Miniprotein binders against a7ua95r516to809. Designs and how they scored, part 68

Target 1, 294 residues: a7ua95r516to809
Amino acid sequence: ASLSLLSISDLVPDLQFIFFWMSNAIEILYFIQQKSPAYMQTIELMDDKAGSKESLLSATISANEEAMTILEEVIMYTFQQCVYYITKTLYVVLPGLLDCNPFGTEPSSEQCRRAAGVCVCAVCVMPEAVRRVVSVFQTTSDLLQQYQVHSEIQSQMFAYLFFFTNVSLFNQLIDKGPARGWFQRSRVLQIQASVKILLDWAKGAGHNHLAQKFFAKFCSTVTILASPPQQLSQMSWKALCAEHPSLKPVQLHRILTQYQLMAELGPLPIWQPSSEDEAYIYRTVDLLESFENH
Short names: E, the ipSAE of ESMFold2; O, the ipSAE of OpenDDE; V2, 0.75 times the mean of E and O plus 0.25 times the DockQ between their complexes.

## First folded at step 6 (miniprotein)

Design bb28 (at its last look DockQ between E and O 0.90; V2 from the best seeds 0.64)
Fold by ESMFold2, look of step 6:
Structure bb28 (fold): chain B 294 residues (1-294), chain A 81 residues (1-81)
Amino acid sequence: as target 1 above (294 residues)
Amino acid sequence: SKVRITIEVEGPPEVAEILAEVIRWLAEEAGAEEVEVRVEDGRVTITITGLTERMARYLLEIIKYLAEKYGVKVTYEIEEK
């Protein structure tokens, strides 16, 4: 009845018609692609009545290619419309992931210990904030399957949604983390657990490769922040760059600076950037990620 | 709540005719009861019968997008039938 709480279920009526037309266009495109080889064979087998074999073949190829180009534009347009609606929902629900506790409070933990044949997942229910994000992904998956969208297009959709999720979470952590206390170790471990729930969903849904690829920057950040001081302080700058190639020098430097501050390891720099990286460590224009995909 | 859509496409003839064929394919695949394409005086007229109003409205959004991309003018009318 209202749009004050943006949920994916409120958008399903619009999304299902957009998915319908996208799937419709995809089916036609692949039908024409399959027909094109057979049609070309038919033209080549035609009688030499008019001596127009080369001209007819050229005209047929050009017309089919232009029609297929138009269908590709339809698919792109409808894909972008789906992504637009879905990412508006994600934008609203993703911030809560950074503030939630995925394991609950004291009574739930004691109930987990008390149960014979322990099922930690059964007592530690999914937090509302994580559930909202999973619901967006699951509803998207259900719609794609309902309309039998080609698997290649389904993969492209989730690649973009995971990319969007990674950028949103990373930017908020870097930008708001100091003020919100998100760099405290106990909080980082809670964030790590919440991200694992998302990764487990992606693996179970058949998108593990895409999630590993597109969550890399955020996961690297959380991995560094969750590391024990003994382990992290023994790694050189170059070793950290090699271990975390998804992080730009300015990003790695900012993360390590916050880690050092949180652990109260004093003001002296522990990790010394290479001389070639020194020019890039303070490029604040490169600190936050762009939502544009290049 | 099935409707009839009448779409007029004005522009370069080869572009308008190929767009009309793609629109016909989309409508036929969607289960339209009848699709007619007529070419008169440099205009292409497409009549699609038997889509629901919701399906027709989203198809028209796609058609308007294509019209802008390919430099043609599109006008339309929707009738209850």
Scores: ipSAE 0.728, ipTM 0.934, lowest interface PAE 0.7, mean pLDDT 82
Fold by OpenDDE base, look of step 6:
Structure bb28 (fold): chain B 294 residues (1-294), chain A 81 residues (1-81)
Amino acid sequence: as target 1 above (294 residues)
Amino acid sequence: SKVRITIEVEGPPEVAEILAEVIRWLAEEAGAEEVEVRVEDGRVTITITGLTERMARYLLEIIKYLAEKYGVKVTYEIEEK
């Protein structure tokens, strides 16, 4: 199937199996960890006939450690598979988040599965493009809960998904934003509203801290771009750096330069990078975020 | 449909036996009706019955991954019951 037609609903059957195995592996690992002390105690209580007890204990410990290591590998593998499939779906739907107009009356075509009739829940009133992104996260959450996956693993998964989303949106905005008109104030305000809906969902889902942490760069970029020229032109480079610490100097410089061009502002000495940052603004390699640095 | 899976693991006995136990645990948690592990001449044979074909196929993907990681040779056969 073409990547363009891939929906999260299409992946659910496969994801269910992966989540099943991941959950089972975690459960088995936990079981071994809980029983290991009891097994050791049982061996310790056995009659020490000719030093066989120490050797049996050592062998049992070693076997359990190796088994746990293998189970950890299964957990990591299944985790990676989940992330792989979910991120593919995100890759398809995330560009729509930048192009959507959340202020438009798009009829919610999809019936809320939770209510008979016209549902006015937060998901049903979302713009379609935002709803598609939220649907990926919600489906992931539902699967994690359905299979009772350990809370730490849930947090790690959402951390990565939010990281991936931030990198993807940030890079697209920086790279394609000027050409797509996403730096225009009206468009920025649309993007800001869309992101707010996503963040509100994350808050409602119990992932507020993770969302705030991992969306910091994208949110900072959108906040700067959404700022009125009269306000932003009064902020110094140092003030902007302090207010938006998630942005590298090269990123901030790029955003301000594009903002200046879009707003048809003359050169603003107040936005001149400090002497300390002057060398860093030319590090174009650091402009875009990497997916590998997680 | 339920399937019968026969898995053969060839490698160092210590690794093969531990891998077999992990496979047994995974199969049991998956709702296998019967899991038999036999160790003969340095070869471990695992026979699993009662899994659906889809469950069995995914278990085999996990086993394949583990086999590659631990440098053991795994062969398998699936029979429909």
Scores: ipSAE 0.367, ipTM 0.789, lowest interface PAE 1.2, mean pLDDT 89
ESMFold2 (binder alone), look of step 6: mean pLDDT 83; pTM 0.801

Design bb29 (at its last look DockQ between E and O 0.18; V2 from the best seeds 0.00; counts 0 for: pae O 4.7 > 1.5, placed apart)
Fold by ESMFold2, look of step 6:
Structure bb29 (fold): chain B 294 residues (1-294), chain A 81 residues (1-81)
Amino acid sequence: as target 1 above (294 residues)
Amino acid sequence: SKVRITIEVEGPPEVAEILAEIIRWLAEEAGAEEVEVRVEDGRVTITITGLSERMAKYLLEIIKYLAEKYGVKVTYEIEEK
């Protein structure tokens, strides 16, 4: 699908077939792994002439390894195709998280009330921008379960989706935040509340560990920005680095600069970088995150 | 609707034959009605009958990926069963 695609539901028909072939390849790989020990045992029961037996075992191991390698390539390719289509949808809907006001979710609450009479689920009161992101994650989870994809591969997929989400949100906040007013304290608190809804979804879906790991950079950014000025001005550069190890020096420096502007603070000596970090705070090549890391 | 796919693989025999067996396994597990593999004069031909057009479309994308990855040439035809 193109970047003009607004809904994950439009992609489900294509995703279903890609998930099918991925699951199909996983099942075949599993079968070969189980068969390989039995076949090797059968060869071992044959004539035990040293040279002939060793040659047969070596050839069998090589053939199974090549077949498993090719199947792993099929799994990787189909996995990448799934992620490609899903992340194109995420790319379109993620910016809305930075603009929405979760404290003013009256339209969602009224839609839930009108449709059901009484709001009985958290999804019905969720801000529309957050609901769009959750819908992508939930649809992905449903497809993975529908095709009985192995749990380790499900975890790898959500690890990548959370990584992508973190990179997208962080980069947009850093890049567009000044122009969009996203560094204002009231906006930061709204962003923090919206992200909490996503983290709650991830926890309820069994992905809490992955969300904690892969949202760390964005969450650290929001935590710093949400801190009261009196509290944050008491924390040294080293203390901030220790509390927020996911942030690179150039990133922390930029976040503190934006905080100073919003809180009307002058330069603080306590925020001067350590001697080890001084060379890194101006590396603008390291400011934004790459989507190529996992 | 159900289709018949004819896939020709040209390349090193060892690679082409392993790829053909992987394609056979994928198609059989997917419920193809018939899968035939022929090896003639350094070419491997795979005929898959009974997949839906949509299933065949995505299988062919996988095969094209593998062909590029493993340095073999793949051509194919799709016809209604």
Scores: ipSAE 0.654, ipTM 0.908, lowest interface PAE 1.0, mean pLDDT 82
Fold by OpenDDE base, look of step 6:
Structure bb29 (fold): chain B 294 residues (1-294), chain A 81 residues (1-81)
Amino acid sequence: as target 1 above (294 residues)
Amino acid sequence: SKVRITIEVEGPPEVAEILAEIIRWLAEEAGAEEVEVRVEDGRVTITITGLSERMAKYLLEIIKYLAEKYGVKVTYEIEEK
């Protein structure tokens, strides 16, 4: 199937398998960690027939260490596979979030239409483009819960998914935004509303802290772009840096430059970078976020 | 379809028993209806019932990895019920 047709629902059977293995591997690892001391103690209490006890103890220790190492590898591998499949699905649906008009009347989700009544739940009233993104995260959450995956692993997975989402949305907005009109005030307000719906979902799902942390850069960008010209033109470079610490100087400078062009503002001396930041605004390598820096 | 799995573990009794307990635990977590462990003459036989064929295959893959690491020989048979 073309990547363009890939839905999270299509991946559920494969993801279920991977989550099952991941959960089981974690549980086995935990089991070995808890039971190994008891097994060693049992061996230690056995009658020492001809030095066999020491060799058996050594062999058991070595076997347990190797088993634990393999289980750790399985956990890492399955985690990576989950992230790989889920991020592929996100890659397909995330562009729709930037083009979404959340203020339009969109029909309720098909799932709620099958229910005998009009569902007014938060998911059913979401714009389709936002709902598709939320569906990826919700499916992930449901699978993690279904297979009772350890809470730390759940947090790590959502941290990475939010990181990936932020990088993807930020890079698309910075790179393609001017050409696609996403820097226009009306479009920015649509993006802001869509992101708010996503953040509200994350809050409801118990991931508020992670969402606030990892979406900070994209949210800061959208906040600046959503600001009225009258308000933003009164904010100095230093004030904007302080208000939006997640943005690198080169990123802030790019956003302000594009904002200025879009709003047809003349040169604003108040947005001039400080002497300290002047060298950094030319670091174009730092303009886009990297997926590798997580 | 539910399957019956019979696993035989050959090796040092202490290691075989540890592996048997791991297998029992794994099978129970996988939703097995019944797990029976028999120890006779240094051979451990584990009988697992109530797993799907798919789940059974995954369990066996894990068991193979563990068996290799513990240096024990594992044989198995799967019967469809």
Scores: ipSAE 0.019, ipTM 0.451, lowest interface PAE 4.7, mean pLDDT 86
ESMFold2 (binder alone), look of step 6: mean pLDDT 83; pTM 0.803

Design bb3 (at its last look DockQ between E and O 0.91; V2 from the best seeds 0.69)
Fold by OpenDDE base, look of step 6:
Structure bb3 (fold): chain B 294 residues (1-294), chain A 81 residues (1-81)
Amino acid sequence: as target 1 above (294 residues)
Amino acid sequence: SKVRITIEVEGPPEVAEILAEVIRWLAEEAGAEEVEVRVEDGRVTITITGLSERMAKYLLQIIKYLAEKYGVKVTYEIEEK
């Protein structure tokens, strides 16, 4: 199937098995960690006939450590596989978020088949493009809960998924935004509303802190672009840097330059980078975010 | 359908035996009906019964990954029961 047709629902059967094995490996690891001291104590209580006790203890410790290491590898592998499949689905649906008009009357989603009536839950009233993104995250959450995956692993997974989403959306907005008209105020407001719906979902799902942390760069970009010219033109470079610390100088400079072009503003001396930042605004290598930095 | 999986691990005995033990634990947690581990002439053979074909397939993917990582040779056969 072409990547364009890949939905999270199509991957659920495979993901279920990966989550199953991940959860099992975690449970086994936890069991070994808890029981290892008891095993060692049992060996220590054995009669030291012919000096074999120390050798047996050493061998048992070594074997347990190696077994735990292998289990950690299984957990890492299965975690990576989950992330790989989930990020593929995100890659497909995320562009739709930038093109979404959340202020339009979209038909109610048939997805909430659970209720005999028209479901008015927050997910059912979401624009289709936003709902598709939320569905990926919700499915992930449901699977993690279904298989009772340790809370730390859940947090790590959502941290990475939010990171990936932020990088993807930010890079698309910076790179393609001018050509796609996403820097136009009306379009920016649509994007802002769509992102707010996503953030509200994350808050409701208990991931508010992670969402705020990892979406900071994209949110800052959207906030700047959504600002009226009259307001933004009164903000200095230093003030904007302070308000949006997640943005690198080169990124802020690019956003402001594109904003200026879009709004047909003349040169604004107040947006001139400080002498300290002047060298950094030319670091084009830092303009786009890397997926490898997480 | 349930499958019978026979896994052979060739490599350093210490690594092969520990890997076999981990595989045994994974299979047992997966609801395997029977797991047998045999060690003969430096070869470890693991026989797993009672897993579904899909469950077994994913377990084998994990085992393959581990085998590559630890530099051991793993061969397997799957039989339908």
Scores: ipSAE 0.562, ipTM 0.872, lowest interface PAE 0.9, mean pLDDT 90
Fold by ESMFold2, look of step 7:
Structure bb3 (fold): chain B 294 residues (1-294), chain A 81 residues (1-81)
Amino acid sequence: as target 1 above (294 residues)
Amino acid sequence: SKVRITIEVEGPPEVAEILAEVIRWLAEEAGAEEVEVRVEDGRVTITITGLSERMAKYLLQIIKYLAEKYGVKVTYEIEEK
């Protein structure tokens, strides 16, 4: 097997320069924005005739605004480059979350436990597949802090990384779940636990609201699949749509179909779509999510 | 190893000059030893001395992006200082 890309640590030597230029451009833009009101005030204090003063004011505003626009383009471009390389590493490591067992004994976890019961850190106990994903997020956070990137831009970066993670995990689960056995209840509970580790990292890093927002589709899927049959079978289609608004009708239908099959609840469909949704439950084009956030 | 970059920008003079000033600001904030901008007949030449080769690589990548975005032609030479 061939991997498309190496670990995040292999990218840091290049990423740090992209982060540097992004931070550099942000600093310049911020400086110009803070000085712009003062410069405009100086022009207003000029004892010139209206024509000359207005002409200088207009030219100064136009030139300064164009320079700031160019700096904003630099920031956007470097931000996109950072996200591009980081998501390439995420794409490689995310599928492993669906196969790992966070409850089981991992060789590294047993070694840490057997050596001493005194000091166990989350990294030592964490399944390797989860650790690799957390490492990408943590390395990104460390680079943002190292270059003192403004908090708004840090939030935008993690918003996109969480969006990307949600799309990747959801698409893999829906597309490969039947062949890989990921819809079995024991497997779903393992996936749920692995995602909880990621959510705990996001909470500890100050990104809880972003994670709750952008993981909603995948978390809804796992929540439905993890539900006890007695509880789920008593919920109407309408109630499930209301509890899980992030899921499209075709997606919800597919999840419930797989649930019914794996729980061996018989061939008769338990959940009947509303009249409005009936037209959409077989739209295969809407089943998988796009990595483009249009 | 430190390098000298010579960048030529061809295009509308006002656009080329504003791009050159932004590039000057980026290079100066990054700690370039010397930045020179010359304007001649619709051509702007920017010479940046004292950036490392890797810093210069990613700055040139930014400049190429800006050139495409703002419809100017950019050529460059890199030489060891």
Scores: ipSAE 0.774, ipTM 0.947, lowest interface PAE 0.6, mean pLDDT 83
ESMFold2, look of step 6: ipSAE 0.771; ipTM 0.946
ESMFold2 (binder alone), look of step 6: mean pLDDT 83; pTM 0.801
ESMFold2 (binder alone), look of step 7: mean pLDDT 82; pTM 0.790
OpenDDE base, look of step 7: ipSAE 0.444; ipTM 0.820

Design bb30 (at its last look DockQ between E and O 0.13; V2 from the best seeds 0.00; counts 0 for: pae O 5.1 > 1.5, placed apart)
Fold by OpenDDE base, look of step 6:
Structure bb30 (fold): chain B 294 residues (1-294), chain A 81 residues (1-81)
Amino acid sequence: as target 1 above (294 residues)
Amino acid sequence: SKVRITIEVEGPPEVAEILAEVIRWLAEEAGAEEVEVRVEDGRVTITITGLSERMAKYLLEIIKYLAEKFGVKVTYEIEEK
């Protein structure tokens, strides 16, 4: 099947298997960790018939250590597999978020149409492109809850997914934005509205802090681009750096340069980088975010 | 369809008993209706009822991994009830 047709629903059976395995491995690991001391004590309390006790204790310790090591590997592996499949789906649906017009009258979701009533829930009123992204996250949340995955693992998964989403959206916006017209004010406002819907969902799902943290770069970029020329032209480089600390100097410089071109503004001395930042604005290697830095 | 799983664990009694308790716990968490553990002549037999075939297969995969790590031999039979 072409990657373009891959939906999160198509991956649910595989994800269910992986989540089941991950959850079970976590529970087994927890069980071993909690019960191992009691087992060791039981062995220690046994009558020492012919030195067999020490050998049995040693064998049991070794077996438990090996079992825990394997369970940790299974947890890591299953976590990675979940992330791999989910990010693959995100990769397909995320570009649609940048092209989405959330102000258009889009028909309600097909799922809510099948329900005997008009569902006016926040998900049902979402633009299709936004709903597709939210559906990936919601499905992930539902699976994590269904299999009662430990809250820490859930937080780590969402942290990574939000990180991935931010990197993907940011890089696409910076790299392709000028050519696709995403830097035009009308398009930026659409993007801003779409991202707000996503952030509102994350807030409702209990992931507000993670969303604010990991979407900071993309949100800062969109905020700058959404700013009226009259307002943005009054902000100095230093003020913009302070307001948007998530952006590297090279990133801010690129955004402002593209904004200037789009808005047909002449050179603005007030946006001139500080002497301290002047060397950093030429670090093109730092322009795009890396997926490996997480 | 619900299945009946019979698991036999062969190995040092102490290790086999630990694994049996892990299996019992896993089966209960998986929604087993009944888990019976019998220890006879150094052999541990675990009987699990009430699991779906799919759940039973997943449980058995976990048990195999654990058995390898604990250095015990595990055999199993699945019967449809």
Scores: ipSAE 0.019, ipTM 0.444, lowest interface PAE 5.1, mean pLDDT 86
Fold by ESMFold2, look of step 6:
Structure bb30 (fold): chain B 294 residues (1-294), chain A 81 residues (1-81)
Amino acid sequence: as target 1 above (294 residues)
Amino acid sequence: SKVRITIEVEGPPEVAEILAEVIRWLAEEAGAEEVEVRVEDGRVTITITGLSERMAKYLLEIIKYLAEKFGVKVTYEIEEK
């Protein structure tokens, strides 16, 4: 399969082997950490024989430390490999969230899903673009559970995946939004609904706190863009900065400029940057986020 | 198909020997049929029999990473049975 059409299911066989080696390394590391104190106590209780007890203790401590260091590197390397493969897939499918319509032909699909209560609704179908993203997250979760990966490592992996998702969606929206019409209110409401599906998945999977933390920038952007003109126009620049601390001045300025244009609120700027922020609203280097700042 | 891997590690003896033991533990947990470690001071030879070819290739990528990280030289051969 080409990179442009790479699906998570095509990568599962490779991911299984990488998760397998990661899990084995974690299990061995845990064994050493759990049993090492008891073994050291046994050595310390031995009779000293020509200094051999002190030499054995020193050698055992050094060997354990080196083995644990090697295992930690295996875990880190396999973790990075998993993330590499998963984010390649995620990079391909995430832009579709910005183009899809979660409301589809059935405007009451959300009401139907909520009213059904029994998880069965003939017309409630997740949009394909959203389903592809959820599938990546769900497959990752299933693999982590299949291989019994330690919960701390699972949390770190989803923290990075949510960080990556936030950066990817934010950068696409800011960079391509004007040309793609993504700042139009109807599109923003569709995007907001799609992101809610992702947030609901994260909450159900036990990752709500990670999603709240790492989606903050994109969610703030969508919240601003979805705000009614009467509410948003009454807020000062300073109030918006305080309400949305995840947004840099250049980012907030760009979002508000597009909002004013799409809401047809006239050519005169409504939101005036503070004197402190005025120097930063044109720093183009700060407009897009880096994937390296995890 | 199952393969036989021969791995030679050259470098500081304590690093090479501990690396070999970690590799042995990983291979044994993965279901290797036989793991042999031979130590000649500055050179350690690890022979692993009975892993699938794909499992062995992923293990070798891990070993190459570790070799670079810990400053040892690694060479290897893969033989099909």
Scores: ipSAE 0.467, ipTM 0.842, lowest interface PAE 1.9, mean pLDDT 82
ESMFold2 (binder alone), look of step 6: mean pLDDT 83; pTM 0.806

Design bb4 (at its last look DockQ between E and O 0.95; V2 from the best seeds 0.67)
Fold by ESMFold2, look of step 6:
Structure bb4 (fold): chain B 294 residues (1-294), chain A 81 residues (1-81)
Amino acid sequence: as target 1 above (294 residues)
Amino acid sequence: SKVRITIEVEGPPEVAEILAEVIRWLAEEAGAEEVEVRVEDGRVTITITGLSERMAKYLLRIIKYLAEKYGVKVTYEIEEK
């Protein structure tokens, strides 16, 4: 698939069938799990010799376990395929969050501008870059609901999507922030406002706990960068670690270094890492997050 | 655009037969008009009639994954009905 075909709207026809087969497998697995006790009760009520009854029960248990394992593999495979397609779409749209201005005055979408006469939905006033990300999450939520996917699997899917979003945004901010001007205070405030819109969507969708867990690192980063210099420069390293436990020492050090440069606070380090953390602030292999840790 | 799929599974009989039953369950729950499973000398043949072409395409992707996972060989043919 090319990037021109990775919009969530272009992927819905394929996603619908993958969600269908995932839900289909879940329903069958659920049916077998519910019927297995009743089926075993029927076998136990059989008027057979003990050896014959035990042999049939053992064979039935083994066959059901093998079938359930295969269904679990189907569910895992289809889940991974859904996530693969959805995250390819997210990867394309997430960088725009770092560039957009949520304080703009224009309608955020072509469809909203066409229908401007009676448009009262919150999506219509949302910046286009933010709406593209929300659209991926909302489309995913709609598909999960359409196929009545079990709530545990819905939570697992959004846990991964929020994890992916956090890793993507954090890594791009750290990697490209200096060159893109994303560490300027006015820019950070715009990023903070854009992320708040995503967090509000997650809360309204019933995923607040997942969003709080998985966005903590990126939100801490933006909170530090948005802090006034008078307040931040008076906080000790230990106080910052305590307030932002999601950040590794190398990450906190890099954020503070970029903050000091942006705020033009001079070349001398303001924040002195603890002796325990001093060995870790230059571990650049730990600076960026891995997409494999969720 | 409904199709008929013929799937041949070759491998250890106990694995091939259980895979074929799971595939039959998936197809029947999906609303296939007819599903036949034939066991013939270490080969299991599954014929599924009445799925849409797109539905069948994704089922075949699942079947190919299972074949690799469980070490069986799968071949298939698709015919428009």
Scores: ipSAE 0.735, ipTM 0.935, lowest interface PAE 0.7, mean pLDDT 83
Fold by OpenDDE base, look of step 6:
Structure bb4 (fold): chain B 294 residues (1-294), chain A 81 residues (1-81)
Amino acid sequence: as target 1 above (294 residues)
Amino acid sequence: SKVRITIEVEGPPEVAEILAEVIRWLAEEAGAEEVEVRVEDGRVTITITGLSERMAKYLLRIIKYLAEKYGVKVTYEIEEK
């Protein structure tokens, strides 16, 4: 199937197997970690016939350490496979989040249509484009819970997925936003509303802290762009830097420059970068976020 | 359909034996009916029965990844039962 047609539902059968193996590996690792001290103690209590006890203990410790290392590799591998498949699905659906109009009347989700009656749940009232993104995260959450994956691994998974989402949305907005009209106030407000729905879902799912942390850059960008010209034009460069610490100087400068062009504002001396930041605003290599820095 | 998997691991005995033990644990947790590990002449043979074909294929992907990482040679055969 073409990448464009890939849905999270299509990946569920494969993801189930990956999550199964990941969970099993974690359980085995945990079991070894818990039982290893008991095994060592059992060996220590054995009669020391001709120094065989020390050698057996050493061999057992070494074997357990190596086994645990291998299991950690299995966990890491399966984790990476999960991320790989889920991020592919996100890659397909995330652009729709920037193009959607959340203020429009869209029909309820197909899943809730199967239930007798009008479902007014938070997911059913979501715009289709937002629902598709949320569905990826919800499916991931459901699978993690279904296979009882350790909470730390769940947190790491969502941290990475939110990171990926933030980088993807931020880079698309910065790179393609001007050409696609996403910097227009009406479109920005739509994007802001869509992101709020996503953040509200994350809060409801228990991932509020992670969402706030990893979406900070995209949210800051949208907040600046959503600001009325009358308000934003009164904010100095230093004030904006302080208010939006997640943005690098080059990123803030780019956003303000594009905002100025979109709003047809003349040069604003108040947005002039400080002498300290002046060298950094020209670091174009830092403009877009990297997927490798997580 | 359930499959019988025979896995042969060639490499340093210490690595091969530990890998075999991990494979055994994974297979057992996956609901294998029987797991047999044989060590003969520096070769470790693991026989797994009772897994579905799909489960078995994914286990083999894991094993292949581990084999590449640890520098051991793994061969396998799958038979339908």
Scores: ipSAE 0.416, ipTM 0.807, lowest interface PAE 1.2, mean pLDDT 89
ESMFold2 (binder alone), look of step 6: mean pLDDT 83; pTM 0.796

